# VH-VL binders against q9lj97, part 4

Target 1, 262 residues: q9lj97
Amino acid sequence: MSQEEQPKRPQEPVTYGDVFEVSGELADKPIAPEDANMMQAAETRVFGHTQKGGAAAVMQSAATANKRGGFVHPGDTTDLAAERGVTVAQTDVPGARVTTEFVGGQVVGQYVEPRPVATAAAMEAEVVGLSLQSAITIGEALEATVQTAGNKPVDQSDAAAIQAAEVRACGTNVIAPGGIAASAQSAANHNATIDRDEDKIKLIDVLAGATGKLAADKAVTRQDAEGVVSAELRNNPNLSTHPGGVAASITAAARLNERADI
Short names: E, the ipSAE of ESMFold2; O, the ipSAE of OpenDDE; V2, 0.75 times the mean of E and O plus 0.25 times the DockQ between their complexes.

## First folded at step 4 (VH-VL; framework fv_masavibart)

Design A09 (at its last look DockQ between E and O 0.01; V2 from the best seeds 0.00; counts 0 for: pae E 4.7 > 2, placed apart)
Fold by OpenDDE, look of step 7:
Structure A09 (fold): chain C 262 residues (1-262), chain A 118 residues (1-118), chain B 110 residues (1-110)
Amino acid sequence: as target 1 above (262 residues)
Amino acid sequence: QVQLVESGGGVVQPGRSLRLSCAASGFTFSTYGMYWVRQAPGKGLEWVAVISFDGSNKYYADSVKGRFTISRDNSKNTLYLQMNSLRTEDTAVYYCARAPRWYSFDYWGQGTLVTVSS
Amino acid sequence: QSALTQPASVSGSPGQSITISCTGTSSDVGGYNYVSWYQQHPGKAPKLMIYEVSKRPSGVSNRFSGSKSGNTASLTISGLQSEDEADYYCSSYTSSSTLVFGGGTKLTVL
């Protein structure tokens, strides 16, 4: 979720951190015109047009302001955008299409489009005017996280969120020794001993095939999402959820299920 | 107090190379774009090259493209200009200048003289 | 790119007001509000006097003011003093994403 533009001091450039929920070096970098152009091109490639209120539009506005303020040159790009790219990716999950926008490997936008499940039953229901949508499960939401945050090193907040998700899915507080929660915790502990992010275990390593790793699964509810969000927040020093991360994915799934009256 | 001190100037023959340095102090160097501007003897000002605060972007005047390279080391608060394939028309006082905006220069060094002669 | 056009020289007596013009095109001075003025004494580095047409940096005397009309920017120096004797350069951003300087104006205080 793009945070509303915090009123910046008129003498400072608009940075990625001002308009997006990003961290690290990217957060402090002024948004450059070529970055915005790259996002615009990526959106156009994927959607056929730029999204109203999307990342490209936000970046263009910021870059324009920075250019007018003299903070960036018209041809400028950020090193992170140049090196790691500006990308828009789409993935289909049961009941939805998820589009994620990235700058330098960090999520700057996410869109979820509900998609009807074309089952034989759904086809029959369509004839009868009944929309049969299958509810998104916790396992499916976890798998979807791989698409949006798969390259993120696993930390304690991720592990806590995954554990909360597993508990909710299985209806038990007991952590299975070979379960996804145990794996996530192990990964987080391991990563705490590793200095380089490149050498750390990533979410993709833990969450790939999550539906098959759960002893039980269920449709995501708002209560489930709240529980997972709470777990992630309690274990994050910044008291925030990771964009496109575990809690975000579960929340998105819950919202979709609610809209579908499932 | 903001200070910029250029060094590395001298007399060189055409076709030779020279490297200029600009030592910055009195401000957060890593947060400012930097320029090289030159002035031929008895002539006006000409911008040569610009580098962004983090070094991610570089631009050159057409007259020096392909021959000059601007760089910076923020850990050393130093700006550089590598000048290759020098020509007689490159003879000038070279100034480093701080750019709070990419279109203006609020602090200048005293300059270093580069003379290219056979 | 051709330099912006400045008068080669201007002169004035102490206490008078003088104006230096800087004429460009719609692709530079007329197209943008990114005009700067620099003062340069003999053997010294340039000093920023005006930026963005009319803004004055801290420490610059209020005797210096800038304006623009059409394709012409102007530097006005009021209450002329002997210390104002110097070369003055204008600069502007251009549509080619470059900077261009004027040819410079020599100001003599009589």
Scores: ipSAE 0.033, ipTM 0.586, lowest interface PAE 3.4, mean pLDDT 87
Fold by ESMFold2, look of step 7:
Structure A09 (fold): chain C 262 residues (1-262), chain A 118 residues (1-118), chain B 110 residues (1-110)
Amino acid sequence: as target 1 above (262 residues)
Amino acid sequence: QVQLVESGGGVVQPGRSLRLSCAASGFTFSTYGMYWVRQAPGKGLEWVAVISFDGSNKYYADSVKGRFTISRDNSKNTLYLQMNSLRTEDTAVYYCARAPRWYSFDYWGQGTLVTVSS
Amino acid sequence: QSALTQPASVSGSPGQSITISCTGTSSDVGGYNYVSWYQQHPGKAPKLMIYEVSKRPSGVSNRFSGSKSGNTASLTISGLQSEDEADYYCSSYTSSSTLVFGGGTKLTVL
């Protein structure tokens, strides 16, 4: 009664949208062998090796399946990967290093690595009785989203996530007129009537300098991340969070803070 | 099409104030971040100030912070730079630039010259 | 004073390809894909040639291309022409939520 566990050949091409949470033109593109080679080279340049279970490995597997199914040929490159590039970037935040992988300007992988130097500094402060603020704040997590999703057009799910974050940072249910949530909602409302993504307001336009714009701030907790994730999910028709987006950045900050016992 | 026209430049003594304006047309001004960028005679480009699409975020180069104020009036499609406590090193052509998201300047005005001398 | 390092000058003959480098840090060029390149002829306002590392605005020749590796961005001009003689500036978003320019590179077409 059991079905065969070994498919003989893929029936449809494996697209970026099938394996990554990407949107627009990229989501419909079959993953091509040269796309995977470019990502592997970028990962090797940054890490010194291909990341196990990372974006390059996923792309290689998808490209192999697509070649086996006859949907792509050796040497094929997706036009978006060839035109807009494949890159791996690293940014240091308090207590961690964030590595982000891009195809066509969209995030396909994100890794957060703890750094021993930040941990050592926190331990030394405890011995002396000083309170080092090594914890990542809500404002800092919002600013980190600029690196990972700054080019994303602001939508209602982003505005909801940002509002949830700001309310938690400031401890009030009232939206400040000049605050980040107000700007995000204005951007989302504007973007809803705009067809071309290039004409839309982007996350970088509302999140740059978020720490300095919040009336108050606090270290990110697991409860904060759960609230922000819930807000983003409820307001996204796809019922998912955005890769490298607001909820993802807040969640990463919460996980780092918990590992540092802050 | 897109036009940015700076005005308000001139010759002024150190310690004085000057206000630059940039009139925008041919696009939806209220959805774009705007920059002031300056270039001293014979020198390179220097970022001066930026303001977000709704005016809620303002950032300044260290060389002008505390002395210059960027602002915008979206109802008049106009960008402003209030320049207080001017110094001779502020002498430059000041450009108004439209900044599509991700901080690139796809349209620039013709520039207005500010000369600060005694 | 700029935070991004560019060579002061480069030169090439018509038909050659040349590359201009722009070196920053992990807090700007290395950490963000918000690198732009501008061309400026004497007495004129700058013109955007490349944005987001490698994208070309409409109306910019495909002879202009951009790339990035680590903390260094590059502008490549292929098939060099006399009209390419100009000053070239790179810029990048920074982790301080600000923008920084390179010092500029004078391209001379021999």
Scores: ipSAE 0.320, ipTM 0.697, lowest interface PAE 4.7, mean pLDDT 82
Fold by ESMFold2-Fast, scan of step 4:
Structure A09 (fold): chain C 262 residues (1-262), chain A 118 residues (1-118), chain B 110 residues (1-110)
Amino acid sequence: as target 1 above (262 residues)
Amino acid sequence: QVQLVESGGGVVQPGRSLRLSCAASGFTFSTYGMYWVRQAPGKGLEWVAVISFDGSNKYYADSVKGRFTISRDNSKNTLYLQMNSLRTEDTAVYYCARAPRWYSFDYWGQGTLVTVSS
Amino acid sequence: QSALTQPASVSGSPGQSITISCTGTSSDVGGYNYVSWYQQHPGKAPKLMIYEVSKRPSGVSNRFSGSKSGNTASLTISGLQSEDEADYYCSSYTSSSTLVFGGGTKLTVL
């Protein structure tokens, strides 16, 4: 009867890289209980509640599994979370509030909450029984990427996504000489030859003030988002989009505009 | 290793022009954003202007917009600030700063003093 | 003309910890994790101490730490030493694609 042996394999800890698209030292770290508690506290402060299925919930589940497996102990905090913190950035755009969650400076979550615009014009529209909502434009979505990925080195997938965005914003198949897409392509080409990340051109250098750099702009549609996502995916070796990157920002804008477009 | 050296400061009359230069060495100048930051005697830091890696994107503080022009020559590893219609309020030490990201300056020059006086 | 609010001065004795606040709005400190802190000794150029809210450049003592809660960023200096006596400035990226500095805080080591 002891012929029916089950293979024994040590349970491995759930690391940040297992559940989030993070890189470097953080990716290899087991998620610790105090990291999860810090994120839960941050989400409660911002949302009034821990978001179901959000970063805090993922981290709590991972930390509980790691504690059960003996890889971490109650009260443990990863060095990066202790040194660089667990932070939440919240920006109001027309019609929405965008909240992005970071651990050790890397994006682990993003939430979009629709909010009525509280302007004099919107208040006056309510008096006459009208709903006045502004659609998020392609340029505004590109600028929102600065909040989530401004410190990211520009790569070919970013440049392709930005090119798709500019083409759609302008309604042409040609990018503007000296425009945002041309700059992004130049940055990606330079970065491909640079070894040290500190020397690479970052997304903020290209995307800052994007609304003012586009020759034309338009409200983001689902079709625009599909085109930008496709461009980013085709030009990424892993066939994925960057969390908080260009495609993610354009997709969020399309969803918000779709919910407001009735 | 990394060095930024400003030059071109001096005493100038109100309404005149002055051109500052910043010579960069020890890094790949063409991949970094660059800033001009000023500090009036005994006062705090004030951002003046920023330029992107390729010169395609430029922003200015409201106090200098329309009067100052930032430019760069990547072939010469040099940053410039053309200052027109100078006012007494422009009197300050002008620092050149390297920005690996537009929101942080990891290296600063020694500064060059501009005095706008009658 | 700074848009970020810092206390004009703070003081502490050697070995103590002090904290300097930097308060802005959702369009700068609250909207972005792009807060930096600079140390300036008299007659010298500023030195970067903290960037991206809490990150230290190489060569900066771990006695310096940064944090942020809502629209307020904080710089904490532990184990205060005489050479820490300097002016400290915060800065932040803004939704207008500009940069803004705080008014500065003079730290006095008693």
Scores: ipSAE 0.643, ipTM 0.855, lowest interface PAE 1.7, mean pLDDT 85
ESMFold2, look of step 5: ipSAE 0.247; ipTM 0.657
ESMFold2 (binder alone), look of step 5: mean pLDDT 92; pTM 0.924
OpenDDE, look of step 5: ipSAE 0.019; ipTM 0.544
ESMFold2 (binder alone), look of step 7: mean pLDDT 92; pTM 0.924

Design A10 (at its last look DockQ between E and O 0.17; V2 from the best seeds 0.00; counts 0 for: pae E 8.9 > 2, placed apart)
Fold by ESMFold2-Fast, scan of step 4:
Structure A10 (fold): chain C 262 residues (1-262), chain A 118 residues (1-118), chain B 110 residues (1-110)
Amino acid sequence: as target 1 above (262 residues)
Amino acid sequence: QVQLVESGGGVVQPGRSLRLSCAASGFTFSTYGMYWVRQAPGKGLEWVAVISFDGSNKYYADSVKGRFTISRDNSKNTLYLQMNSLRTEDTAVYYCARAPYWYSFDYWGQGTLVTVSS
Amino acid sequence: QSALTQPASVSGSPGQSITISCTGTSSDVGGYNYVSWYQQHPGKAPKLMIYEVSKRPSGVSNRFSGSKSGNTASLTISGLQSEDEADYYCSSYTSSSTLVFGGGTKLTVL
């Protein structure tokens, strides 16, 4: 403990606009104690702890200063935070997981966690300095599914999507014995007789090394993606696709290939 | 109770062959991927080979590719490793391991020692 | 490099917390959420402690926890006990559809 320093008394409150890139009514509002508490709770829910140097820490510091200056009282909540909430959301986008923090619908924090699509082709391109503009193949998109859904038990919708992908990659209706589609159908059929998910055959068992197992491969087109999506939807009881599954990976590849063509 | 029991290890001269077996019990062998992992005396773990549930997909470490062959017989609940053209650096305890996901091994056998010496 | 990078040794006293790092590349640890940790006592087979970065198998003490940031995964052991003295290995799935292990870390409980 040192001798007490003479503190500078705050003449003005610390507002949202003073510490964050926000606009409108929120920018002029003093940061209130309950706003900060709500952000701290949201960060703990999403990260398992309060992020050091994140929005919650900034808001707690500002709210404490505002309390000392008499601009806000314990238990106070900004009208916008009370009405529209304080939230932390995570969104997966191609190549990254984005965590965004909101107060009253406006961004007060954002963290980008890079998640490169790790495929044999992407690794080779990185080594030789090839551009990311190289077209993604059907085999590469199937291998990318391992990254997002490798631990998923194989079901009939997965098997149908994989079969559509193999047919499109090879340009033929001949399903190779012991190939990816045959293995996926076998896995789905066997899994239908198994009660516990832990005991079921997983997508990684089928899709690992997909690029090397396909008899032929090709760049993913929008038409390819539509065919794979249709196959997965048709064979799903809820008429939906798995968020990180085969159809999702093929669709993402088609979108990236369209951008490369432009 | 899940059990994995390796056998077939022993002392062998360089250039010779050995076949290892892993007898599995206590689970549905035919739904699991299986691994061979080795550990040289006093050294760390090194994966050797993996095989899919139906045997249609197999991968090998570069150090053994072309010399070792992994296979399985689901009717006998048995995993095999055929080791040809053995080298002194292949000396290790060989474990079979169950892989509910190809990236994690939830059960391991006790291991069998292979010594390659002249 | 064929192996993930781990410190050769780490030590702590009973009741303390220790952390072991495991550093790879964007083609393994950084590219997949498929990092596992194994405990090996002398003369015994390895035991799975953590899988999928942070998940514990049934029967593994909650004193063991896992995390990952970028290309580095970490194993943390809290409330250190004498029975924790062992070698610890990390592993990761790779973009080549293979596995890679760390070099191993010897944990000594003082």
Scores: ipSAE 0.612, ipTM 0.855, lowest interface PAE 2.0, mean pLDDT 84
Fold by ESMFold2, look of step 5:
Structure A10 (fold): chain C 262 residues (1-262), chain A 118 residues (1-118), chain B 110 residues (1-110)
Amino acid sequence: as target 1 above (262 residues)
Amino acid sequence: QVQLVESGGGVVQPGRSLRLSCAASGFTFSTYGMYWVRQAPGKGLEWVAVISFDGSNKYYADSVKGRFTISRDNSKNTLYLQMNSLRTEDTAVYYCARAPYWYSFDYWGQGTLVTVSS
Amino acid sequence: QSALTQPASVSGSPGQSITISCTGTSSDVGGYNYVSWYQQHPGKAPKLMIYEVSKRPSGVSNRFSGSKSGNTASLTISGLQSEDEADYYCSSYTSSSTLVFGGGTKLTVL
């Protein structure tokens, strides 16, 4: 349902539905400490580290709050996570790699990225005449946010993050009137006067087709990610990035680009 | 109460054009993506087109791409579908629909029938 | 583009629970949580019953629930009633930024 009010302070359990786009029984389950430990291990196996702003970090924060509130105990595991586990998986499709994070068989995070530079991918591209980008661009990272947070209402922190991304992609601090940063700021301003989340403009409305909307584009660097994260944090009252949001997607792209270079 | 009222349907010959309108009321039209969905008589639902809240993004089903144009006038709370080069397979009831979340249509109009026949 | 796969029909008696499946691919149902279910009575416009896999809009009975596993989404109707007799459609976002519907399932109640 719509959220007509600001979220309550954490005097009630933080559930998977509070922090992820999940469904069914999982959405009502409090996030437990062992769930978070399993996701951290899965992220480490795939990324070599835990993902900043990723599912493990969100789950750890929620589990800590739930322990403080007395809703869970150290060593607790949600039934669905215990039975079906937590997984971080990467699947290659033509021209892209999809990274998907699961809890209890449900997606809690997903990123679409160009395939990293690999011998097999380069050879396949030559055989079929495809031109593959070796690195994920800022536009592609913005589009990936659609999969992970597309139905999130646009707020000022999103608009700031998108602006930081667009100026870095285009190499200019002048925002194009029809650019995605301009649309994001307009959406955030409209949403500030709207009470019900279902009536608000969503990230997908601004970010769909971002690659085609940018005047220029570039591969995401670590410096780009730091700038976008800083913009989102500065404009979020809770001093955090949104899970699966703009900064999270840009950061994931930067990290994956670093692995491709190594 | 949210209301969506389609109009402009009728009987036309193949190759001709029609323009459908959808009048919206009871909500802030300019903050919603709007959709056209059609249903041939006795058949299932088929998505036709979508337009973003500000009109900046438009997407079409392959079956209508290049022939149909979705548009909106936020000052008049009206959604449009310009249907050119109509074919007999375009015969359907055309619904306009609203989504509070992307591709989840919580309000539909009553539909307007378009019949394309010789 | 192919419709999502639904059974052509399902049936049940009053009070029973039934499930309608909707199978796609990793490029739609499997890859995204943008799955919806619609109920359509004859001569009426569709009504949204479930969105984002398992969420119910205001005014939809909790007898209707949704779930997803892999490439298959499911609509479950518990406590089946005669008024549940209708056509049911699933839909999903696709990686091409488009939408596809399932072919529809006719639910018959004795």
Scores: ipSAE 0.013, ipTM 0.504, lowest interface PAE 8.9, mean pLDDT 80
Fold by OpenDDE, look of step 5:
Structure A10 (fold): chain C 262 residues (1-262), chain A 118 residues (1-118), chain B 110 residues (1-110)
Amino acid sequence: as target 1 above (262 residues)
Amino acid sequence: QVQLVESGGGVVQPGRSLRLSCAASGFTFSTYGMYWVRQAPGKGLEWVAVISFDGSNKYYADSVKGRFTISRDNSKNTLYLQMNSLRTEDTAVYYCARAPYWYSFDYWGQGTLVTVSS
Amino acid sequence: QSALTQPASVSGSPGQSITISCTGTSSDVGGYNYVSWYQQHPGKAPKLMIYEVSKRPSGVSNRFSGSKSGNTASLTISGLQSEDEADYYCSSYTSSSTLVFGGGTKLTVL
């Protein structure tokens, strides 16, 4: 009689930090069933269906485990999810649609898909002056970061990444006065003296209109992405890139450009 | 306490110029983006111009592009709007607003009225 | 830039709950979580009531709440009071790195 090893009751809850690259209070919160339901609803609303292996699926699995462990109950929601919402947002960039999933304002998922040329979104991109047929530029990738990390306080890692991006875009190591790199560095320096995050300068304050601020621009290459990633990592004590941040956006752009054989 | 005080409004003829000022106090002015938002009499809110915390980024509504210039002096905690080639449709109360984010205004001035009439 | 679509007017009795809609596109309301709501009393400056779809600034009553579904954001005012009679404007960040306002909604408390 093979004693069917009863699946060991989880001793600890599955938290957001266990499954997603999140920080702060959210990272320590057990994933609740209603959080997962909200994400499922949001994905369905945006995609027409839940994403396989997406945030909703991961959250459902985690929530189920947590229910089994008795860490959460049916109908439970995290305070952060309840207060700040669970949302899925889409931004069109040249040649692609970026979908970002948020829990409590933090990115828990990001999807990049080729932008269908025949969609209303393509028309909107034309209005924005974004060529659907052109490779994603460094400037465009920086602007796209506003959607995914716009509310993030600017730190030294961000500033370094932005500087690396500008240098690569312009082909010069000279930081232009009033340029995006200079602005980012100024923001980072200032933020270091500010205690409250609410009072800090955010990425959106620096990266909005990035395409117009660059003296020159170019299509993002893999080499560009590597350079920006390296810059961000070197200036991050955690030796990680921010999800949906500058390096992540540039990397995504590089990947898209490669797929398009551009 | 955060305070924004607009000044410089008045009655001007079409084609003339006017300069608005917004004096800021009660917060670190140099760390916030600032907006000008206007409201024509009996109408809704219209974004006019925005400037980043360091003045490196400026954007304008299409309706004022090429005619208006937003600027700031962080040493004086003052926001400016230079309005050139004024038109009758520019008649509005002009508000300065503090923008902790580019998408949100947490503090507004009481506004200054600009009337453009022949 | 085309204004976000709001109903011209809404009304409710004291104690009731009302909702004001703000409809945009995937390039603004649907594309970002950067929707704000402002209250404006006659002859007064606008006041921020909601930011980032559902966040309340300090000092704003919990009777005010915000939500978003698709390309439509909503402001809900519960327990309607006479002082809530005002114009309400939504705004959203746009893909063009700019801001767009709604046309405004006049709320009348009956």
Scores: ipSAE 0.015, ipTM 0.510, lowest interface PAE 8.5, mean pLDDT 86
ESMFold2 (binder alone), look of step 5: mean pLDDT 92; pTM 0.923

Design A11
Fold by ESMFold2-Fast, scan of step 4:
Structure A11 (fold): chain C 262 residues (1-262), chain A 118 residues (1-118), chain B 110 residues (1-110)
Amino acid sequence: as target 1 above (262 residues)
Amino acid sequence: QVQLVESGGGVVQPGRSLRLSCAASGFTFSTYGMYWVRQAPGKGLEWVAVISFDGSNKYYADSVKGRFTISRDNSKNTLYLQMNSLRTEDTAVYYCARAPKWYYFDYWGQGTLVTVSS
Amino acid sequence: QSALTQPASVSGSPGQSITISCTGTSSDVGGYNYVSWYQQHPGKAPKLMIYEVSKRPSGVSNRFSGSKSGNTASLTISGLQSEDEADYYCSSYTSSSTLVFGGGTKLTVL
């Protein structure tokens, strides 16, 4: 532990786990300057500026401290950020617009904006529905994707994320014939042969009515979200999730369920 | 050119069944969602049922749930609506419509009249 | 009545502009950019005029335009012509993955 950097003593690095609620290999990684730059760029793309109270400011501060301490160098990128990406997504769920920030497939920031107040009758119906389920389900999160990415042509990363979601909802390791995942795979394959964007099958064509199409459903957990994010990332050449896409919606649902209790 | 042609309308007694067909041509039928939309005489438009491009996802208006079944045969470029337990309030012109996306219709058929009376 | 509120009728003279409103809630018009408008002449099938709030299909005159503010979508027809006389319906996607129509507006060209 005898490491001296003259004229000052080295500090411990600021890791992801020190400032964010992350786990696994990411938690022990020092926050690197390029990770912070990628988050700042992502926030600027989504918001037009870096978000106050967002992850970019925290990451820039941590990366600067780590540079000063000699733990990272300018241009360094954490392996997980380079391989699995840094992204910011907005997703609409019951009662809120949620902005979720990811590094390496894990949530590092979330901003919740309440939706405008509904009528008394609609609020009573919503409260009764929430009381019965007490959580946002995988099917509900899939349907929420329609608001933010409904017009996106279905590709292989979407199909993989939907397959992971169906497997987790149903508790099986095979997809149902004629189910939502099979439909998504069919759509991605069809789109590969279609020349005109107008004729391509969109996410809304697959995800509308997802709650009614799943053989079983369940409240979204953090483990469910991690599995769906991993599937989308592995099947995307850019190693990123689509802003407002399937992984973003499932992750937002998991975070809201944690705050509301099980 | 895109063409949708409905058939199967007619006069039926309450409680009976009727099957409507919609023959599609001029486009790749298997890549489009399809709708049935109805209009009672002198009244406005009411969505009845929708079916996804591959037939895996179907939605119905509350007024017809459990009584009507939408289906398609992509090999024949044909959309169907099986109407069971018909009621007087089901009397309407039934339109077949193409949906480039789940939420709008770019081409409509001529419509077929269904009259439910004793 | 329909879930979306439209005026029952509107009128104008040739060359004038008119606007038809379509008011819903945050769970339909206010929550999505998935509003469409249809024109229906007596005895004919409806025709798509506007989709996704403001987009025009090929072959629809640029005299027709769409917009949205909060929970209200609007169809505006400029340079009104006699052949514009028809019923106009709005439609929106909902948070229940369904569609709702407006009650329809009868446009009379005086």
Scores: ipSAE 0.061, ipTM 0.553, lowest interface PAE 6.9, mean pLDDT 83

